# VH-VL binders against Lon protease homolog 4, chloroplastic/mitochondrial (LON4), part 8

Target 1, 223 residues: Lon protease homolog 4, chloroplastic/mitochondrial (LON4), of Arabidopsis thaliana (Mouse-ear cress) (q9m9l7r79to301)
Amino acid sequence: VIALPLPHKPLIPGFYMPIYVKDPKVLAALQESRRQQAPYAGAFLLKDDASSDSSSSSETENILEKLKGKELINRIHEVGTLAQISSIQGEQVILIGHRQLRITEMVSESEDPLTVKVDHLKDKPYDKDDDVIKATYFQVMSTLRDVLKTTSLWRDHVRTYTQACSLHIWHCLRHIGEFNYPKLADFGAGISGANKHQNQGVLEELDVHKRLELTLELVKKEV

## First folded at step 20 (VH-VL)

Design j2 (from i3 with heavy chain E54Q)
Fold by ESMFold2, last read:
Structure j2 (fold): chain C 223 residues (1-223), chain A 121 residues (1-121), chain B 112 residues (1-112)
Amino acid sequence: as target 1 above (223 residues)
Amino acid sequence: EVQLVQSGAEVKKPGASVKVSCKASGYTFTDYYIHWVRQAPGQGLEWIGWIDPQDSGTKYNEKFKGRATLTADTSTSTAYLELSSLRSEDTAVYYCAREPDYGSGDYFDYWGQGTLVTVSS
Amino acid sequence: DIVMTQSPDSLAVSLGERATINCKSSQSVLYSDNNKNYLAWYQQKPGQPPKLLIYWASKRESGVPDRFSGSGSGTDFTLTISSLQAEDVAVYYCQQYDSTPTFGQGTKVEIK
């Protein structure tokens, strides 16, 4: 897949994210990929380095257009998201997150745009009927309901949940389904005010109960 | 009610490829992973890989990577295994199998009837 | 890969008597964080695909008779058929799913 660096936050499965692609070679490759069956890319959060906290975030965004090959692969997180290329309008690309990926190697013949081989990740199996994970699920649901009543920060984040979801969070929760623990964990994290490191931690956690617990802590901070 | 119905037996020469189909019915095809498992005559079971029909995500046993390709056609609720560069050691019954729920287990509650692939010269 | 080793390779048991099949894994399939053993048992009759009997080491699949039970933890697991019946003649496989799924070599159960 083409490796797309994300400068500010990871792409959580179930969410869409507009990005802006300035590099003509990357944009052309995305256009070609979309014309093919299964128009997908890998979306990977940019790592912080010793000076990643530059004087402005726009400096980091400018550097992203110039990073290539080994320089870029060394500056992105190993775990990212399989991203469907939903639309391309000019330089704006809309991505839809599907599942976690892990980079296994760089494709040696492709430095611009960076192309990587990936493993498609699957959550560790869990007992859906276990009382402990079920209790955590109910805590997340209860906390989400409370946060909706107490803050408006959710509105911007919830609007980026997939295009099939209505504008109302209750319809998104119904779409998730009863006891769909991984989707609830991802949804809660994606609409929280979590920083990029916390969201990357949720993305990387393949133990569904632990991911749900991480999400619970993120959502609790919004109460 | 849940059924996985596989294509018929195949006889192939070494070096050829084979494509086995697995037609699902009685449930929502995109809600469950499909795994492929084979069984050589008189031997045990060997996992080949999984496909998630929801997004076409796949994973392969390293022994088959490069030779096995898993695909799914959601319009026909059919999963496919294609195995290339066949060897005599690939003679086996090939099964498709379903997980019990969305990614909650890598154990299999429903199996297809099996497809015998014979590789001989 | 986690290697699964069953014993015995075959056994013959009189009708109504207990059959015991052992399965050992090359490393623990107990995930301490959730205290679950990632182990399943299957029955395979001649000319048929495997049928799930037990998962999470001891939980019986719906429709499986009470005479089938699973036990064990970590690396050592047992499938017990408390009162063997004629329809239980089959090959039985253990399978781990803590990582890349792997199966035991099978144990053939016959009536004496």
Scores: ipSAE 0.685, ipTM 0.847, lowest interface PAE 1.5, mean pLDDT 86
Fold by OpenDDE, last read:
Structure j2 (fold): chain C 223 residues (1-223), chain A 121 residues (1-121), chain B 112 residues (1-112)
Amino acid sequence: as target 1 above (223 residues)
Amino acid sequence: EVQLVQSGAEVKKPGASVKVSCKASGYTFTDYYIHWVRQAPGQGLEWIGWIDPQDSGTKYNEKFKGRATLTADTSTSTAYLELSSLRSEDTAVYYCAREPDYGSGDYFDYWGQGTLVTVSS
Amino acid sequence: DIVMTQSPDSLAVSLGERATINCKSSQSVLYSDNNKNYLAWYQQKPGQPPKLLIYWASKRESGVPDRFSGSGSGTDFTLTISSLQAEDVAVYYCQQYDSTPTFGQGTKVEIK
């Protein structure tokens, strides 16, 4: 897959993310991917050495433009997200996150765009009927419902960037109760406003219960 | 009623490819992983790989990596296994199977009826 | 890969008697964080696909008769048929799903 670096936030499964791609070669490659049956790329968060919190948008863009091939692969996290290329308009690309990926090897060493082989990751098995994980699940759900009811800003954010909310916030709230455990964990993390490191931590956690616990801590801060 | 219906028996020559289909019905196709398992005559069961029809994510047994290709068509609720470079040792009944819950684990509650693939000179 | 070994390979039991099948894994399939065993049992009759009997080592699948039970933890597991019925003649498989799924070689259960 084409590896797309994300400077500020990892792409959480179930969420949309607009990005700007200035490199015409990368854009062309993405366009080509869209013509295929599987219009997917890999989205990977940049490591701290590649982008600092104090970096301006212009500086970050400059860094991204300079990082190519092997240099780029060393600057991104190994675990990222399978990203569906939803649309391309000019330099704006809309990505939809689906599942975690792990880079296994670099395919293209010298040419743009960076292409990598990836493993599609699956969550560790869990028993949804277990009382402990159920309790955590309901705690997360309850907390999220509270958060979504408190601020219009959160409602707007959820409406705009999640696949779970097609029409309005009430639809979203209704469907939260239908989310499976992994989806709820991802959803909570995605709307929590957590920093990129915390979100990356959630993304990398394949133990569903642990991921729910992480999410719970993040969403509690929003209440 | 949940059903997985597979395509009919195949006879192939060594070096050829085979594509087996598995049509799912009675449930939401995109909500469940589909796995493939084969069984040589008189032998045990061997896991091949899984696919998530929702995003076409896949994982393969290393033994089949490079030869097996899993695909899914959501419009027809059909999963496919393609196996290339066939060998006599690939002679087996191939099963598609459903994982019961998303992320519950790689065990299987519903199975297709199986597809016999015979590889012979 | 985790190797699953069943014993015995074949078992003949009288009608109404107890049948016991053992399964050993080359490494533990118990996940310490949730204390769950990633083990399933299947029944397979001739010309049919396997049928799920037990998952999580001891949880019985819906529709499976009460006479079937799974027990064990870590590396040692047992499938028990408390009172063998004629319809229980089949090959039984254990399967782990802690890592890449692997199956036991199967145990053939027959009527004595």
Scores: ipSAE 0.879, ipTM 0.939, lowest interface PAE 0.6, mean pLDDT 91
Fold by OpenDDE, fold request of step 21:
Structure j2 (fold): chain C 223 residues (1-223), chain A 121 residues (1-121), chain B 112 residues (1-112)
Amino acid sequence: as target 1 above (223 residues)
Amino acid sequence: EVQLVQSGAEVKKPGASVKVSCKASGYTFTDYYIHWVRQAPGQGLEWIGWIDPQDSGTKYNEKFKGRATLTADTSTSTAYLELSSLRSEDTAVYYCAREPDYGSGDYFDYWGQGTLVTVSS
Amino acid sequence: DIVMTQSPDSLAVSLGERATINCKSSQSVLYSDNNKNYLAWYQQKPGQPPKLLIYWASKRESGVPDRFSGSGSGTDFTLTISSLQAEDVAVYYCQQYDSTPTFGQGTKVEIK
């Protein structure tokens, strides 16, 4: 897959993310990918040494432009997200996150675009009937419901980035109740105001219970 | 009622490819992983890989990497296994199987009836 | 890959008697963080696909008779049929799903 660097936030499964791609070669490659049966790319967060939260957008762009091929692969996290290419309008690309990926090998011999082999990651097995994980699940759910009910700003945010809440807040709340454990964990993390490191940590955590715990801590800060 | 119905028996020559289908019904197709397992005559069970019909994510047994391709058609609720470069040792009954819950673990609660693939010169 | 070894390869038991099948994994399939054993048992009759009996080493699948029970932890597991019935004649497989799924070689259970 084409490896797309994300400078500020990892792509959480279930969420939309607009990105801007200035490199015409990358855009062309993405367009080609869309013509295929599987219009997917890999989205990977840049490491801190590649980008800083204190950096201006222009600085970040400059850094990204300089990172090619082998250099780029060394500057992105190994774990990212399978990203469906939803649309391409000019330089704007809309991505939809699906599942975690792990880079296993660099495939591209040329510097641009970066193409990598990836493993599709699956969560570690969990027992949904386990009392401990169940309790955590409900805590996360309860906390999220509270946050969504109390803050209009959160409602707007959720509507923008998730399909589950695109129509109405009540629809969103109803859907949250139907989320399985992994999806709820991802959802909570995705709508949280967590920094890129925290979100990356959630993305990388394949233990569902641990991921729920991480999410719980993040959403509690929003209450 | 949950059902997995597979395509009929296949006879292939060495070097050929085979594509087996598995049609799911009685549940939401995209909510469950589909796995493939084969069983050579008189032998045990061997896991081939899984697919998530929701996003077409896949994982393969290393033994089959490069030869096995898993796909899913959500419009027809059908999963497919394609195995290329067939060898005599690929002669087996191939099963599709459902993972009980999304991400619960790679064990299987419902199985297809199996598809015999015979590879012979 | 984790190797699953069952014992015995075949077992003949009288009707109404206890049948015991052992399964050993080359590595522990106990996950330390949740203390769950990633082990399943299947029953397979001739011409049929495997049928799930037990998962998480000891949890019975819905519809499975209570005469079937799974026990064990770590690397050693046991499937017990407390009172063998005629319909229980089959090959039984253990399977781990801690890593890449692997199955035991199977144990054929027959009536003595």
Scores: ipSAE 0.875, ipTM 0.935, lowest interface PAE 0.6, mean pLDDT 91
Fold by ESMFold2, fold request of step 21:
Structure j2 (fold): chain C 223 residues (1-223), chain A 121 residues (1-121), chain B 112 residues (1-112)
Amino acid sequence: as target 1 above (223 residues)
Amino acid sequence: EVQLVQSGAEVKKPGASVKVSCKASGYTFTDYYIHWVRQAPGQGLEWIGWIDPQDSGTKYNEKFKGRATLTADTSTSTAYLELSSLRSEDTAVYYCAREPDYGSGDYFDYWGQGTLVTVSS
Amino acid sequence: DIVMTQSPDSLAVSLGERATINCKSSQSVLYSDNNKNYLAWYQQKPGQPPKLLIYWASKRESGVPDRFSGSGSGTDFTLTISSLQAEDVAVYYCQQYDSTPTFGQGTKVEIK
């Protein structure tokens, strides 16, 4: 897949995310992929800055230019999201998140745009009838309903969700009871005011009970 | 009633490819993972991989990477296994199987009837 | 991959008597964080696909007779048929799903 860096927050499954693509080569590749049978890319959050490298020189600058793909791959998180390219309007690309990915290798050192091989990730199996995870699920559910009734800011965040829940707040309040466990965890984290590191932590957590616990802490901060 | 109905038996020569179909009915096809498992004559069961029909996500047993391709057609509620570069060791009954709930298990409550693929010179 | 080893390979039991099948894994399939054993049991009759009997090591699938039970933890697991019936003649497989799914080699249960 084409690797798309995300500067501010990870793409959580089930959400729309607009991005702006200024590089003409990347934009053209995305337009071509959208015309194809499966218009998908990988969306990966940028890492925080690292320490400075050596002083620049003409040979060093040429080496860095030659290793363009390696420089980018080292600056993105290994776990990201399979992103559907929903629309392209000028430089704006609308992504829809589907599932977690893990980068396994870079396709080519000189690839422009950066293309990576990925593993499609699947959540660790869990027993949904187990009392402990069930209790956590309903605690997330109850807390989300309270927050959505009292906080207009989070109601606006719901508009970036791809399901019917985003159409009207009362639909959302009625229908989150139909969410499966990972969907509820992802939904709660995605509408929260969590910083990019907290949301990346939720994205990376394949243990559904632990993901629900992470989301619960994020949602409880608003209560 | 949940059913997984597979295509009929096939006989292939070494080096050929085969494509086995698995048509699902009685449930929402995109809500459940489909797995593929094979059983060589007189032998046990071997997992091949899974596909999520919702987004075409896949994972393969390392033994089959590069030779197996899993696909799904949501308009017909049909999953497919294609196995290329066939060898005599690929002679087996190939099963599709469904998980009990979305992503909550890598164990299987519904199975197709199986498709015998025979690879012979 | 986790190797699953069953014993015995074949078992003959009189009608109404207890049948016991063992399954050993090459490494633990107990996930300590949720305290669950990622282990399932299947029954396969000639000319049929496998049928799920037990999951999470000890939970009986809906519609499975109560004479079937599973026990064990970590690396050692047991399927017990408390009172063997004629329709229980089959090959039985254990399967782990803690990682890449793998199956035991099977145990054939016959009437003595």
Scores: ipSAE 0.733, ipTM 0.863, lowest interface PAE 1.3, mean pLDDT 86

Design j2 (from i3 with heavy chain E54Q)
Fold by OpenDDE, fold request of step 21:
Structure j2 (fold): chain C 223 residues (1-223), chain A 121 residues (1-121), chain B 112 residues (1-112)
Amino acid sequence: as target 1 above (223 residues)
Amino acid sequence: EVQLVQSGAEVKKPGASVKVSCKASGYTFTDYYIHWVRQAPGQGLEWIGWIDPQDSGTKYNEKFKGRATLTADTSTSTAYLELSSLRSEDTAVYYCAREPDYGSGDYFDYWGQGTLVTVSS
Amino acid sequence: DIVMTQSPDSLAVSLGERATINCKSSQSVLYSDNNKNYLAWYQQKPGQPPKLLIYWASKRESGVPDRFSGSGSGTDFTLTISSLQAEDVAVYYCQQYDSTPTFGQGTKVEIK
């Protein structure tokens, strides 16, 4: 897959993310991917040494433009997200996150765009009927409902969730009760005000219960 | 009722490819992983890989990497296993199987009836 | 890969008697964080696909008779048929799903 670096936030499954791709070669490759039956790329958060929260957007863009091939692969997290290329308009690309990926090897040595082999990751097995994980699940759900009712700041984030939050926050709140455990964890993390490191931590956590716990901590901070 | 119905028996020459289908019904196809397992005559069971029909995510047994291709058609609720470069040792009954819950673990609650693939010169 | 080894390879038991099948994994399939054993048992009759009997080492699948039970933890597991019935003649497999799924070689259960 084409590896797309994300400077500010990892792509959480279930969310869409607009990105700007200035490199014509990358854009062309993405367009070609869309023409095929597999319109997917890999989205990977840049490591801290490659991007800082304090850096201007222009500086970040400059850094991204300079990072190519092997250099780029060393600057992105190993775990990212399978990203569906939803649309391309000019330099704007809309990505939809689906599942976690892990880079296994670099395919392109010198040619742009960066292409990598990936493993599709799956959550660790869990027992949904287990009382402990169930309790955590409901705690997350309850907390999310409370936060979403009280804070307008979350509304914008909720709109970025592709499954249930496209129209109105109430629609989202109604449907979160239908989310399975992993999806709820991802949803909570995605709409939280968590920094990129925290979100990356959630993304990398394949233990569903632990992921729920992480999410719970993140959403509690929003209260 | 949950059902997995597989395509019929295949006879292939060494070096050829085979594509086995598995049609799912009685449940939401995209909500469950589909796994493939084979069983050589008189032998045990060997896991091949899984596919998530929702996003076509896949994982393969290393033994089959590069040779097995899992696909899913959501419009027909059908999963496919294609195995290329067939060898005599690939002679087996191939099963599709459903994972009970999404991400619950790689064990299987429903199975197809199996498809015999015979590789002979 | 985790190797699953069953014992015995074959078992002949009289009707109404207890049948015991053992399964050993080369590595522990117990996940410490949730204290769950990633182990399943299957029954396979001739010409049929495997049928799930037990998951999480001891949870019985819906519709499975009470005479079937799974026990064990870590690396050692047991499937017990408390009172063997005629319809229980089959090959039984253990399977771990802690890592890449692997199966035992199977145990053939017959009526003595």
Scores: ipSAE 0.878, ipTM 0.938, lowest interface PAE 0.6, mean pLDDT 91
Fold by OpenDDE, look of step 20:
Structure j2 (fold): chain C 223 residues (1-223), chain A 121 residues (1-121), chain B 112 residues (1-112)
Amino acid sequence: as target 1 above (223 residues)
Amino acid sequence: EVQLVQSGAEVKKPGASVKVSCKASGYTFTDYYIHWVRQAPGQGLEWIGWIDPQDSGTKYNEKFKGRATLTADTSTSTAYLELSSLRSEDTAVYYCAREPDYGSGDYFDYWGQGTLVTVSS
Amino acid sequence: DIVMTQSPDSLAVSLGERATINCKSSQSVLYSDNNKNYLAWYQQKPGQPPKLLIYWASKRESGVPDRFSGSGSGTDFTLTISSLQAEDVAVYYCQQYDSTPTFGQGTKVEIK
């Protein structure tokens, strides 16, 4: 897959993310992927040494433009997200996150775009009927409902960037209890104001219960 | 009722490819992983890989990497296994199987009836 | 890969008697964080696909008779048929799913 670096936030499964791709070669490659009915890329967060929270968007973009091939692969996290290329308009690319990926090999050594082999990751098995995980699930759900009811900003984010809630926020709130455990964990993390490191931690956590626990902590901070 | 219906028996020459289909019904196709398992005559069971029909995510047994290709067509609720560079050792009944609830683990609650693939010169 | 070894390879039991099948994994399939054993049991009759009997080492699948039970933890597991019925003649497989799924070689259960 084409590896797309993300400077500010990892792509959480179930969420939309607009990115700007200035490199014409990368854009062309993404367009080609769509034509070949393979509309997927890998989205990977940049490491801290490549980007800082204090960096301006322009500075980050400049850094990204200079990173190529092996240099780029060393500057992105190994775990990212399978990203569906939803649309391309000019330099704007809309990505939809699906599942975690792990880079296993670099395919292209020197030329843009960076292409990598990836493992598609799967959550660790869990027993949905387990009382412990169930309790955590309900805690997250309850906390999220409270936060979403009180915070207009979250409503807007959910409406704009969540696939599950894209149609109507009321529908989302009503049916939040229908989310499975991993989806709820991802949802909570994705709409939280957590920093990129915290979100990356959630993305990398394949233990669903642990991921729920992480999400719970993030959401509690929003209350 | 949940059903997995597979395509008919195949006879192939060594070096050829085979594509087996598995049509799912009775449930939401995109909500469950589909696995493929084969069984050589008189032998045990061997896991090949899984596919998530929702995003076409896949994982393969290392033994089959490069030769096995899993795909899914959501419009027809059909999963496919293509195996290339066939060898006599690939002679087996191939099963598609459903993983239970999403994330429950790589065990299987529903199975296709199986497809016999015979590789002979 | 985790190797699953069943014993015995074949078993002949009289109707109404207990049948016991053992399964050993080359490494533990107990997940420490949730204390669950990633172990399943299947029944396969001739010309049919496997049928799920037990998952998480001891949970019976819906519709499975209560004469079937799974026990064990870590590396040693047992499938027990408390009272063998004629319809229970089949090959039984254990399967771990802690890592890449692997199956035991199977145990053929017959009526004595």
Scores: ipSAE 0.814, ipTM 0.907, lowest interface PAE 0.7, mean pLDDT 90
Fold by OpenDDE, fold request of step 21:
Structure j2 (fold): chain C 223 residues (1-223), chain A 121 residues (1-121), chain B 112 residues (1-112)
Amino acid sequence: as target 1 above (223 residues)
Amino acid sequence: EVQLVQSGAEVKKPGASVKVSCKASGYTFTDYYIHWVRQAPGQGLEWIGWIDPQDSGTKYNEKFKGRATLTADTSTSTAYLELSSLRSEDTAVYYCAREPDYGSGDYFDYWGQGTLVTVSS
Amino acid sequence: DIVMTQSPDSLAVSLGERATINCKSSQSVLYSDNNKNYLAWYQQKPGQPPKLLIYWASKRESGVPDRFSGSGSGTDFTLTISSLQAEDVAVYYCQQYDSTPTFGQGTKVEIK
């Protein structure tokens, strides 16, 4: 897959993310992927040494433009997200996150869009009927409901950037109870306003219970 | 009722490819992983890989990487296994199987009836 | 890969008697964080696919008779049929799913 660096936030499964791609070769590659009915890329958060939270948008973009091939692969996290290319308009690309990926090797040569082999990651097995994980699940759910009811800003964000809440926020709130454990964990993290490191930590956690715990801590901070 | 119905028996020559289908019904196709397992005559069971029909995510047994391709058609609720460069050792009954819930673990609660693939000169 | 070894290879038991099948994994399939054993048992009859009996080492699948039970932890597991019935004649497989799924070689259960 084409590896797309993300400077500010990892792509959480279930969320939309608009990005700007200035490299015409990368854009062309993404467009080609869509034409081939393989509209997927890998989205990977940049490591701290590659970008800082204090960097301006322009500075970040400049850095991204200079990072190619092996240099780029060394500056992105190994674990990212399978990203569906939803649309391309000019330099704006809309991504939809699906599942975690792990880079296994670099495939592309220099000066080409970074292409990597990836493993599609699957969560570790869990027993949904286990009382411990169930309790955590409901705690996350309860906390999320509280947050979403009280914060108008979150409502707007959820409406705009989540697949689950694309129709109406009330519909989303009504149906979060139907989310499976992994989805709830991801959803909570995605709307929590957590920093990129925290979100990356959630993304990398394949233990569903641990991921729920992480999410719980993040959403509690919003209450 | 949950059902997985597979395509019929296949006879292939060495070097050929085979594509086996598995049509799912009785549940939401995209909510469950589909796995493939084969069983050589008189032998045990061997896991091939899984696919998530929701996003076409896949994982393969290293033994089959490069030869096995898993796909899913959500419009028809059908999963496919394609195995290329067939060898005599690939002669087996191939099963599709459903993983309970989403990500609960790589064990299987529902199975297809199996598809015999015979590879012979 | 984790190797699953069953014992015995074949077992003949009288009707109504207890049948015991052992399964050993080359590596522990106990996940320390949740204390769950990633182990399943299947029954397979001729011309049929395997049927799930037990998962999480000891949880019985819905519809499975009470006479079937799974026990064990770590590397040693046991499937027990408390009172063998005629319809229980089959090959039984253990399977781990802690890593890449692997199956035991199977145990043939027959009526003595």
Scores: ipSAE 0.879, ipTM 0.937, lowest interface PAE 0.6, mean pLDDT 91
Fold by ESMFold2, fold request of step 21:
Structure j2 (fold): chain C 223 residues (1-223), chain A 121 residues (1-121), chain B 112 residues (1-112)
Amino acid sequence: as target 1 above (223 residues)
Amino acid sequence: EVQLVQSGAEVKKPGASVKVSCKASGYTFTDYYIHWVRQAPGQGLEWIGWIDPQDSGTKYNEKFKGRATLTADTSTSTAYLELSSLRSEDTAVYYCAREPDYGSGDYFDYWGQGTLVTVSS
Amino acid sequence: DIVMTQSPDSLAVSLGERATINCKSSQSVLYSDNNKNYLAWYQQKPGQPPKLLIYWASKRESGVPDRFSGSGSGTDFTLTISSLQAEDVAVYYCQQYDSTPTFGQGTKVEIK
C-alpha cells in the first residue's frame, strides 16, 4: 500500500478523516489507486522524537515535504490503519479507517510515494462471556451516557463516524451492537478528546479487554 | 440456521490452480471471519488462513503464502480459496469454517462440508 | 508455531467405560492476562467435518453431551468421555488458538 503519514492524529477504524495532500506525485498515485479498484492506502501517525516539542503544524508540514523513502518509514509508527480512499477533491482526500495494519518492509523502490508491505492485524481472541470484560463494557456504556448528560463537545467528533448518527449518539451505540467490544473501544476513543499518543496506544492494543480499558480512561475524562 | 455450503470436488493436474467456494447463510456474512483448513488423506488438520469479509483483511499460514489467495464477495455471501501451483501434496479435503462472534477466537463452531481436491498427473 | 502432540494415537475402550485423551503443547497456551487456556477439542466422524466439543479448555459447546469434559492448563490438557457410547467412535483433535492455529495429530477412539 501507499504509506500516508498523518501529522496530528491516527485514523481510528470506523471514522472518516480529511487529509490534505500537497505533493502532486502522491496525489496522482492516490487518484490512480482509486481508479484501479484498489482504493486503499495505509495511514500511519508521524512519530515524535527528541525534537517533537519544536514541531508546529507548519514545521511538521515542512518536514513531511522533505522526508522520503527510508527516512520517512523511520518517522512513522509501525502500526497504522487500512484507509479507504473515499473521495479526492483538489488537494483534499477523505479517508475511511477499516482495520489495523503493521508495516513489514518498504517495497524495494526509492521513489515517491512511499510504498510498504503490511500485515493485516487481528485482535487476540477473548471470551466474550467473561464477566470481567463484560463489566468493563458496561462501564464504557455508562460513562458514555454520562458524557451525553454533561457536555455536547463530543458531537463534533461523532460527526466523523461512518454511521449516520452524528445527531443521536444512541443510534451509533445501538448500531455497534451488544457486546461488540472492539467497535465500542474504537468508537469511544475516536470521539474522545484524547491526544495523538493516547489514540495511537488504543490503535496498537490488540488485547480487546485492555483496549476497552484504555478507552474507558479516555471517556472518563469527559465527565 | 447457520450453513456453509462448499463447491464440489475437483481433479487437477500439477501446476494448475483451483478455486473453492464457500457460500454462507443464516447469519450476517460480514460479521464473522472465515477460515480455511485442509486435511490430507490419513492426515490431520492444517490451517491455511482467514479472511474478514467486512474489509477483505487476510492472513495466511506462512506455508501457503504466495500460493493461497482468500477473497470474499459480500453481495453473494461467498468466500473463496484459490490455491495455485498445485502439487500432489496439495491433495486434501479443504474446509471453510466460521469463528464465533467478533474476536471470540480462532476456533471454529461451524464448518463447511468439505471439498476434495485431487492433484494427479 | 506451537506443536500439539496427542496421546495415544489410538485407543479402544469398552462401551460405557471412560476414554481419556491427552494433548500437550510445545509452549503454554495460557494467556496470563485473562487467565484463559486457548485450547479447543473437536470430534470428527468419517465423511464429516470436525465438530467443536470444547473451547477455552473446559467449556462445553452447546448441544454436546455432558459425558464430554475438558481439563488441564498451560501445556497439558485432557479430553474425557466419561461413559463411551457407540456414537462416540471418531477421531478427536485438540487445537490451540493462542497463536497461528495448530492441531494435534488426532486420536482414534474405538469400541473394544
Scores: ipSAE 0.708, ipTM 0.852, lowest interface PAE 1.4, mean pLDDT 86

